# Ledger of designs, part 30: VH-VL binders against Protein ULTRAPETALA 1 (ULT1)

Target 1, 237 residues: Protein ULTRAPETALA 1 (ULT1), of Arabidopsis thaliana (Mouse-ear cress) (q8gza8)
Amino acid sequence: MANNEGEMQCGSMLFKQEELQEMSGVNVGGDYVEVMCGCTSHRYGDAVARLRVFPTGDLEITCECTPGCDEDKLTPAAFEKHSGRETARKWKNNVWVIIGGEKVPLSKTVLLKYYNESSKKCSRSNRSQGAKVCHRDEFVGCNDCGKERRFRLRSRDECRLHHNAMGDPNWKCSDFPYDKITCEEEEERGSRKVYRGCTRSPSCKGCTSCVCFGCELCRFSECTCQTCVDFTSNVKA
Below, E stands for the ipSAE of ESMFold2; O stands for the ipSAE of ESMFold2 at other seeds; V2 stands for 0.75 times the mean of E and O plus 0.25 times the DockQ between their complexes.

## First folded at step 13 (VH-VL; framework fv_prolgolimab)

Design w2 (from t4 with heavy chain E99D; at its last look DockQ between E and O 0.39; V2 from the best seeds 0.55)
Fold by ESMFold2 at other seeds, look of step 13:
Structure w2 (fold): chain C 237 residues (1-237), chain A 121 residues (1-121), chain B 106 residues (1-106)
Amino acid sequence: as target 1 above (237 residues)
Amino acid sequence: QVQLVQSGGGLVQPGGSLRLSCAASGFTFSDYAMYWVRQVPGKGLEWVSSISWSGGSTYYADSVKGRFAISRVNAKNTMYLQMNSLRAEDTAVYYCAKDYYRDSNEAFDIWGQGTLVTVSS
Amino acid sequence: QPVLTQPLSVSVALGQTARITCGGNNIGDYNVHWYQQKPGQAPVLVIYRDSNRPSGIPERFSGSNSGNTATLTISRAQAGDEADYYCQVWDVSTVVFGTGTKLTVL
């Protein structure tokens, strides 16, 4: 089964067309959806900006008062303060977007979907860090030199990178997605290798019997191999 | 002492116009947003309009949009409400009010004495 | 826009504690302000941002806000507390007042 909500290909997969209908300033980027947003102060007037929504749950606001610099990105809370609402501290209700010509607070829109999901994951991981061991980093071996390279499995994107690497029988150090490396770089220190794998299988060998050829032909939620089970368990499906 | 002194009310027929004034003293008028709030006798409070510190931004309740115009002259420490196309439903005591603290959109700490506007045919 | 519902009237015996409620869907997610209005007078701010007192308001006035209800509490009620009381919130870019409560001190 195809899963449009479960795949992260580009910004257009983050929301259904109907969910963005009539919103002002919609711009779909490589891994985000951007919309016009604002915050109102009767003293200073409306502050207008662009809100970027990421699948990671990050929310980034770029104020139009400094169009030449992207490095001073604001959280919604910082934008609320920037707008002259220094003591309000209610950004979900005070930051708005325009839908059908009307100001609608973020709390009443679908735009907080990924933020809310990320907040739930952070809350659960905070609880589980003290009581339950979830997933540890994994390693993929180079076809040429046999050296192993460390992959994090803390998000759906990171699990996808690991899954794709495990599915490539010709994977090399040069294919490492985090940095440009070659077989000349040293392996991860042995102390980190001791904690590899999932808690359900401490000697994780990986699985190649159900492998995506770039993950276009695999249905993760329907696959029973350890790599796909780990992928599903490490991210919210 | 901080105060707001209002003037300009009265009796008018439907379709008529009035201008209300609110003169401020005892504080730096140009630092604050200013507000109009009305109250039908025997009933509750209803926000009418707001104006930013400079007068560059104005806000209106839906019930008065297109008929009322708020303005201010900071050199005179005075705010105005121009009310046009008046209706019987606009009959109320009109108060001007100032922001509390430094945050607009929070609360109103200083209120004028109120001005009665009666719209009757 | 939120509708802020208050009881029409509340009675309290002299020296006792009065509680005036302001009901709204998820009002705990808003900053709630309270005003006292005596007959023939302009409103006076008595509580801002849920629980803070402006200068000159006695400590026997207090406020709370959670869930669907904000509450103004007046302990050791005095005859001078007899007035109308209004709650108020900011909703996006508009100001919304509660329906008002007449407090009678018996």
Scores: ipSAE 0.582, ipTM 0.829, lowest interface PAE 1.7, mean pLDDT 78
Fold by ESMFold2, look of step 13:
Structure w2 (fold): chain C 237 residues (1-237), chain A 121 residues (1-121), chain B 106 residues (1-106)
Amino acid sequence: as target 1 above (237 residues)
Amino acid sequence: QVQLVQSGGGLVQPGGSLRLSCAASGFTFSDYAMYWVRQVPGKGLEWVSSISWSGGSTYYADSVKGRFAISRVNAKNTMYLQMNSLRAEDTAVYYCAKDYYRDSNEAFDIWGQGTLVTVSS
Amino acid sequence: QPVLTQPLSVSVALGQTARITCGGNNIGDYNVHWYQQKPGQAPVLVIYRDSNRPSGIPERFSGSNSGNTATLTISRAQAGDEADYYCQVWDVSTVVFGTGTKLTVL
């Protein structure tokens, strides 16, 4: 159970070649081994990502498979939630890699070797991405295909795009400002309904009035819709 | 109020085809994955197929892969199962089901009434 | 692929506690769900994720899951509890049901 943390660990020495045989997406880095991984939701489809395994026992996942995914590093548990498995909490069995063309859960692979060894040292630390207070994601349906498109509502500009889309009864995927969102039948992950963000931010103080349903981030003084007119009048007292 | 109403069952010869329907009401159909689960009379439950909220992803049990096709039309709140190349072992009561919770697809809380499919010569 | 083995039948005296097991290799590493099915009816979810009760399910129903065995427990068994019971897990990208148990209330 001797552990020499002072030695530099080359990625090529983390696993024998036969241990990685037939795994998809193997990439050996300076101090890690990277493989293709994924997590399946029957509601949203497969999320595909890259898993990095470190000699320290750290596991990092970067998701590249869904439009609008901007997280650079995720723990396996966070990736499980991101994939639409919000309440499963069984990432060792739900995150998979491809071996010989078959989905194989991490728990049945050698890839957890260093994670398990780190756990035996009485430390099972992982860190999630930083917590942020922001508006909950909203969705607008496409008039052509019926798919619902995610609006993040993290900035005033993003809120403006959502506001304008809500006011357009003929809104379409082609009107969405992100050029990777389409009406393609196979385009699934960009339409995933995973609600992120909080219901209200304390900075949305103008949303407390009965004639005002929203906050200053989501209302616009130059807009003539009744909601924005009411909000502007009400919050100015 | 939340319910799934099925139709389309019946008697069919081996090698034949049949299409099952599952009509939803009382919930936002397009938020959820939908499932087909079958039960041979006197035996247990067997998952058959699943379809994602938009229809963009489909999943099948190995026993039906290549023969069955799941689909949905969200504007009609309806899911379908097209069953082709039917075999005697496909004889069962077919249930449609909805996943339990809008942010999870692990358990099934609402089931249709079941539709009997009989495959015999 | 996991195989979820349940006893074919379990009997319980009225008012006593019934235990229905679901056996699988390392099933404690999975979330286990339980369904009740009465004759001629569709299944009803009674326990999800090992031990949680949906709304409307009596507190008499409880669940546990560790090691190689998940257990559905029905305390103060009533005549209306007589039914078939199935466990279910998620296996990577597929759904697996247990073999089913007929609960008889004597």
Scores: ipSAE 0.628, ipTM 0.840, lowest interface PAE 1.4, mean pLDDT 79
ESMFold2 (binder alone), look of step 13: mean pLDDT 92; pTM 0.944

Design w3 (from t4 with heavy chain S57N; at its last look DockQ between E and O 0.39; V2 from the best seeds 0.00; counts 0 for: pae E 3.3 > 2)
Fold by ESMFold2 at other seeds, look of step 13:
Structure w3 (fold): chain C 237 residues (1-237), chain A 121 residues (1-121), chain B 106 residues (1-106)
Amino acid sequence: as target 1 above (237 residues)
Amino acid sequence: QVQLVQSGGGLVQPGGSLRLSCAASGFTFSDYAMYWVRQVPGKGLEWVSSISWSGGNTYYADSVKGRFAISRVNAKNTMYLQMNSLRAEDTAVYYCAKEYYRDSNEAFDIWGQGTLVTVSS
Amino acid sequence: QPVLTQPLSVSVALGQTARITCGGNNIGDYNVHWYQQKPGQAPVLVIYRDSNRPSGIPERFSGSNSGNTATLTISRAQAGDEADYYCQVWDVSTVVFGTGTKLTVL
């Protein structure tokens, strides 16, 4: 993220201190606020993660199963699904944060403030959908190399960028607004199709069959691979 | 052929203990969360307790927390509810239930026949 | 979560349509499940996730959920539909049942 005060809102300005009072795991970043969050499945137990709230309205949840890999960042809906609530589709009420020691659903917190503002903008900017929130990852091929790049369609700006890319017969990877993306094969791999909204994460390193549902499933104490050993040793209640 | 068969109910005095059993057949028991739900005669349903597929996670209603213990033995296809420090208000028919198919964990499709627990005197 | 309030009883003439309501603040933001329970029997799931029928449940059973009210609808009511009906939701990390409704088929 570029450190430019004139173009981006600092994380400390997203919420008043009193609005974050008693929330567990609060970390104020340069352009986001991060809190501890979770989702409960009676089948698999509680999944615990970190939620980042951005002024754009984006919500990102980072799981423990892919340390150091940003490609496994999840939407709240994907996190609900991966926590073992696969068909619930009610993430606002099922994803919780800890306030004063109690599980509180996101719908009863101020953390959805910017998401709700962004959803209104998307609804207003998408006249072909009857006031319903527009959300789905899409892919646009580069005219130079033919490789596809991911558009998240989570904010009005992202929807507009996708619309412009689809309307440009000469669109190239270098026109992508995020970072210096080129037609190189490595950059294409970084925009993986597997995260098209509802796709589950790949297996954890060292455990080829696992999906991150929480510590018991994602990291196996009986597995001797170094990744599982390190994770088990580093994760404390 | 999918079935939950319950046992272990009866009459007990306040402060007493009982253990309820729920034996499963006709499905892969270790794939599912299992539940206890009770019903006071002539009244409605109340969730009591849940246990994860492995038994590693347990959940309880506030009214029974600290007094009841849910467990399972997957090798025996059986779930248990240990009920201690029983009170008159624990008098109910107790049902065990299976969560509805693997990818839905909110509803219950298979129920046991029910076991009456009576706490009196 | 508010309690899930159901009417104590609902009556329907044979062959007519019965509607059983389940009320709660913003219940439309929850998935609502419905159970039928006949005297002396365990509950039977008849609707899950608002409007879906398990295998073996006739299509005359249907459901809807919006705003503050979820509704179980039983078209062409039969004598065999006479039972108690319960709604149920998942609330954060717990299970909550409605107060129950006795359906009488006249």
Scores: ipSAE 0.599, ipTM 0.833, lowest interface PAE 1.6, mean pLDDT 76
Fold by ESMFold2, look of step 13:
Structure w3 (fold): chain C 237 residues (1-237), chain A 121 residues (1-121), chain B 106 residues (1-106)
Amino acid sequence: as target 1 above (237 residues)
Amino acid sequence: QVQLVQSGGGLVQPGGSLRLSCAASGFTFSDYAMYWVRQVPGKGLEWVSSISWSGGNTYYADSVKGRFAISRVNAKNTMYLQMNSLRAEDTAVYYCAKEYYRDSNEAFDIWGQGTLVTVSS
Amino acid sequence: QPVLTQPLSVSVALGQTARITCGGNNIGDYNVHWYQQKPGQAPVLVIYRDSNRPSGIPERFSGSNSGNTATLTISRAQAGDEADYYCQVWDVSTVVFGTGTKLTVL
């Protein structure tokens, strides 16, 4: 058979079929790959759980090591501590998956591919702009044609450009700040729009606050909340 | 005074059996994983087996798996190593050790005095 | 199982600095522990998690770990430091010791 690369994929764009071969507990979801994982403590035994890998670079672990456990969606580091490895901060080598019946640490698997990529993209943004903020890409729709255009939110200036575009009810493709374009330019395909550079951390208030999406209670006009004040301070004429 | 006191070594024929004991004092024994480590005279250290705080989980080096059985009786503050189907290569000084309380299953802070096991025809 | 390779012996002059290495592929990604063993005695923990000293271990004992090499350093070597030294890591669900190094204080 020709085209081995097409046959190697498991039906998800996250990993090729061969990359997941012989892993225990593989479940390919619509936007994640899930596998059985664990962490060993000779004091407490093996803590067994489910690891989900997302294209955003997020890693989520759900542990059922204790009946009625209230903790789900743990980070790998939190899972390592939950399993009883309290002062060894080396989760990449202490959390394992089962491959071919053997425990293999995460650091020796392909499963960290998207986590590492996410860290790299955020680091590039900080270097290029000297800013410490990292935010996923966002889209703004044209009032005339309805096409959406991608904004990169890697610096305060880029976030301000996006904020100003979202606040303009008459925003058009010709107002796009990164390139000279018109409504004639092709729109990005929807399948490509799911890839946004970096992810919103569950603990990151900046991504879910006024800086990333505007103030959830107000839209910046006369809002006195500190988040809106901080965000609008980047708007000057 | 924290200590581990060992007993049960000796001379045995190939194919024979021995049971080693490790008695703990000066700490809450039932809070800790326990370990067996052996050393062939004049050679290095080799991990043999481990047992969880409750005794519910046991771990073995491949060289002894299926022949040795680790156990503990927390009410007696004592750990055991049952050694069956002994071979000449099992000849060593056997140490029991306690895990370091700051980091489960990572390092060993308290060791027993060692017990010699000799397997000789 | 990984092999942790140590030199068979290291010599140091009294009052000088000894360095004992523990080699392993990407050992810098592991927590490395060090033990001292004197003739006829059980091992004694001298360094845990790369560079930490348990209570009772003098400050002249130190450790480092990066890349493929972990190092135990004994500054101002004393006659009482003459012993065998072993490194140790945890590899997934097993415990691995180094091959051992005899330190001689001249």
Scores: ipSAE 0.363, ipTM 0.726, lowest interface PAE 3.3, mean pLDDT 77
ESMFold2 (binder alone), look of step 13: mean pLDDT 92; pTM 0.940

Design w4 (from t4 with light chain N26D; at its last look DockQ between E and O 0.07; V2 from the best seeds 0.00; counts 0 for: pae O 14.7 > 2, placed apart)
Fold by ESMFold2 at other seeds, look of step 13:
Structure w4 (fold): chain C 237 residues (1-237), chain A 121 residues (1-121), chain B 106 residues (1-106)
Amino acid sequence: as target 1 above (237 residues)
Amino acid sequence: QVQLVQSGGGLVQPGGSLRLSCAASGFTFSDYAMYWVRQVPGKGLEWVSSISWSGGSTYYADSVKGRFAISRVNAKNTMYLQMNSLRAEDTAVYYCAKEYYRDSNEAFDIWGQGTLVTVSS
Amino acid sequence: QPVLTQPLSVSVALGQTARITCGGNDIGDYNVHWYQQKPGQAPVLVIYRDSNRPSGIPERFSGSNSGNTATLTISRAQAGDEADYYCQVWDVSTVVFGTGTKLTVL
């Protein structure tokens, strides 16, 4: 049972108490706030679920629509489709939470605060740089000690460093490209690994992690690994 | 006839208070969320405050939070806006409005006639 | 602060088609509503949820919404259509109105 002040306060710091007042199903986790949510369709009525809000701007919905549902972590857009509102594509207005016994669309709540802040950071204001690439940080395990080391995946060069490290079966802590370290350096706590990565946002369409089959930033035409070979041979160029 | 009839406006000194009223008729008032929207003369529309059908949830624009209080009495079919610590910037025509559909993120179909509030400088 | 940007004014000849735009980042993901306001009067809802007309609104009023632009279209413009027009969405926890467009019918 984690009994440290910093991790529990992180979830408690996402929203003021009055901002969550009278919301149904509030659960404050170590790194998220969770509330009951739903989506209503003309054909199927109410689909009920749990929404998790993260400081990264990520939104995760766990469906409770049927016992044994295998769709454990959905985006709000995927949940809208799952609930039978496929053609609307207006999830901010169609996904609701319960406040004071009333269904309130997400667009009317503070729950989108971090999502909107994350979306503002992914801008196309500089066309030569294009849309911001939002990759989660990834981890590579040392062959000797098993400790995992964090790779920042903010640029194509950083993605290449990770790609090469993943392809090296003998990779060790001493091969770390960002700093000179050994196996003696402390590994990050497991709870922090989730929160050190890219924003899971609508602008990050090709990646759920660092290595994406359809993402050109994570594939290299000069590389001989099978993943890159398959990508380049399947692209009509 | 479905209508919203407003009252309570007027001229007020800075720092003063006013209470606006919005009386509903011709529909089941307790089924609908209600809204206040204001308009500075010659300017556009600005949302001010909202209240749920039961009165259990209230919402405010940042510009009025802590100074304005929305309320309703469903037995009297009336919504109120208590405006305190008034500033020159609050000078506007204030409209009350009804949401088009219950429990939906829809438009405002019925509007009151508007009430002028003037905060002298 | 998110803003819904409309042109300050639009002019249309009698019997012609007027188009009033409402610009916003990914506004196509929102339900957009449109209001007509004549001088000294309260706003009147003319289009809701992008393209639907309330009862009593003539079919020459229509709407569309995709990408970053929503558009109110008024076919066969009449003198009585001269008014201010506002778009509106729900953004996060607030109601957001567009900047407003003065339609002049000549």
Scores: ipSAE 0.000, ipTM 0.430, lowest interface PAE 14.7, mean pLDDT 75
Fold by ESMFold2, look of step 13:
Structure w4 (fold): chain C 237 residues (1-237), chain A 121 residues (1-121), chain B 106 residues (1-106)
Amino acid sequence: as target 1 above (237 residues)
Amino acid sequence: QVQLVQSGGGLVQPGGSLRLSCAASGFTFSDYAMYWVRQVPGKGLEWVSSISWSGGSTYYADSVKGRFAISRVNAKNTMYLQMNSLRAEDTAVYYCAKEYYRDSNEAFDIWGQGTLVTVSS
Amino acid sequence: QPVLTQPLSVSVALGQTARITCGGNDIGDYNVHWYQQKPGQAPVLVIYRDSNRPSGIPERFSGSNSGNTATLTISRAQAGDEADYYCQVWDVSTVVFGTGTKLTVL
């Protein structure tokens, strides 16, 4: 479905032609509008990608640099980090589109119309007042027993611990970094094994502060995500 | 000791050229973007130019585009600013600066001592 | 480009609290960085990303940013705090500095 309401909305109805005038890379899909976008890092240069805007308020960014990027969907916040802006956390002002040959930040375009409408509805919940949204927990499976162990991803160090565990093909319960356990410890019950925290929505504030998949810290041989491959291959010889 | 040592300033006539150098030590030079920021004596700071870690991307303020060229030689830990077609309004102290490692290209923590460039007849 | 307006000068009595403002439309949507510059010297980063202190900067320096105003606060002002202060933001692909404020410690 194009949204949780069970309705499909044609991409041609999302914006008037005048609203997209002079914008580079416009492509209207069945239930989205796609445009060229980018993000600038003086350290790494410009990262160029495709932004898809959905009537649900969802935003998806796919890197333009290599063929594998077409399958690696990023939130705008994750794309900001992809470009090398790991700590800025201001994607509305740092992700740009080209209008009339000029870089224009998303915050100054019509493209955030549906995201802003979705965010207004989310802001009326209690989660935005005094509550801190955090990155969702992840699970790593033991190579010996198959039991899964919960990793919290709320800091760079915790993200690094999770990344290291995922990169170890022989990871075992005894390698668990937060506590000394063995395969004999009980796994969390299936009914309580939930991904606490953010659902990877572009409106999830916690993910922007906890995700650490940058090229310099997350380098491992089996990573096929184009974001990681692109940055590790382009950082140093 | 982390430092940036600058050289190459001086007096030059309008329309002339000058090349500034910025030599780095005490950190891995090739990990960072580098910057030129200038300051007219008694006035405020103005960003001039930036260069990516490899030198593959360069950025310029509108006031210097087409006249200034930033470059770097990572094997020598040195960044340069080639200034051509100099004008009186280019008179300033020029600082090189290193991006702050905790701030992803937004702030600068290590600055050179500054090099005065004077453009005058 | 955002225009970052600072007062030309601010005076503070020794031991008192100084506040230096940096004004810009919706500056709260930017990360604001602050630099101290003493005469004849290069700038020194004193606050980054609104409120964070680099290593070696005294706890007397603090910052805030919301709405149209970012503020650098210097509590228990010392003679050595007398300097020029600049705010700075990143805007899309460029770096923008504020107009600068001379802080005088009386």
Scores: ipSAE 0.661, ipTM 0.864, lowest interface PAE 1.2, mean pLDDT 79
ESMFold2 (binder alone), look of step 13: mean pLDDT 92; pTM 0.943

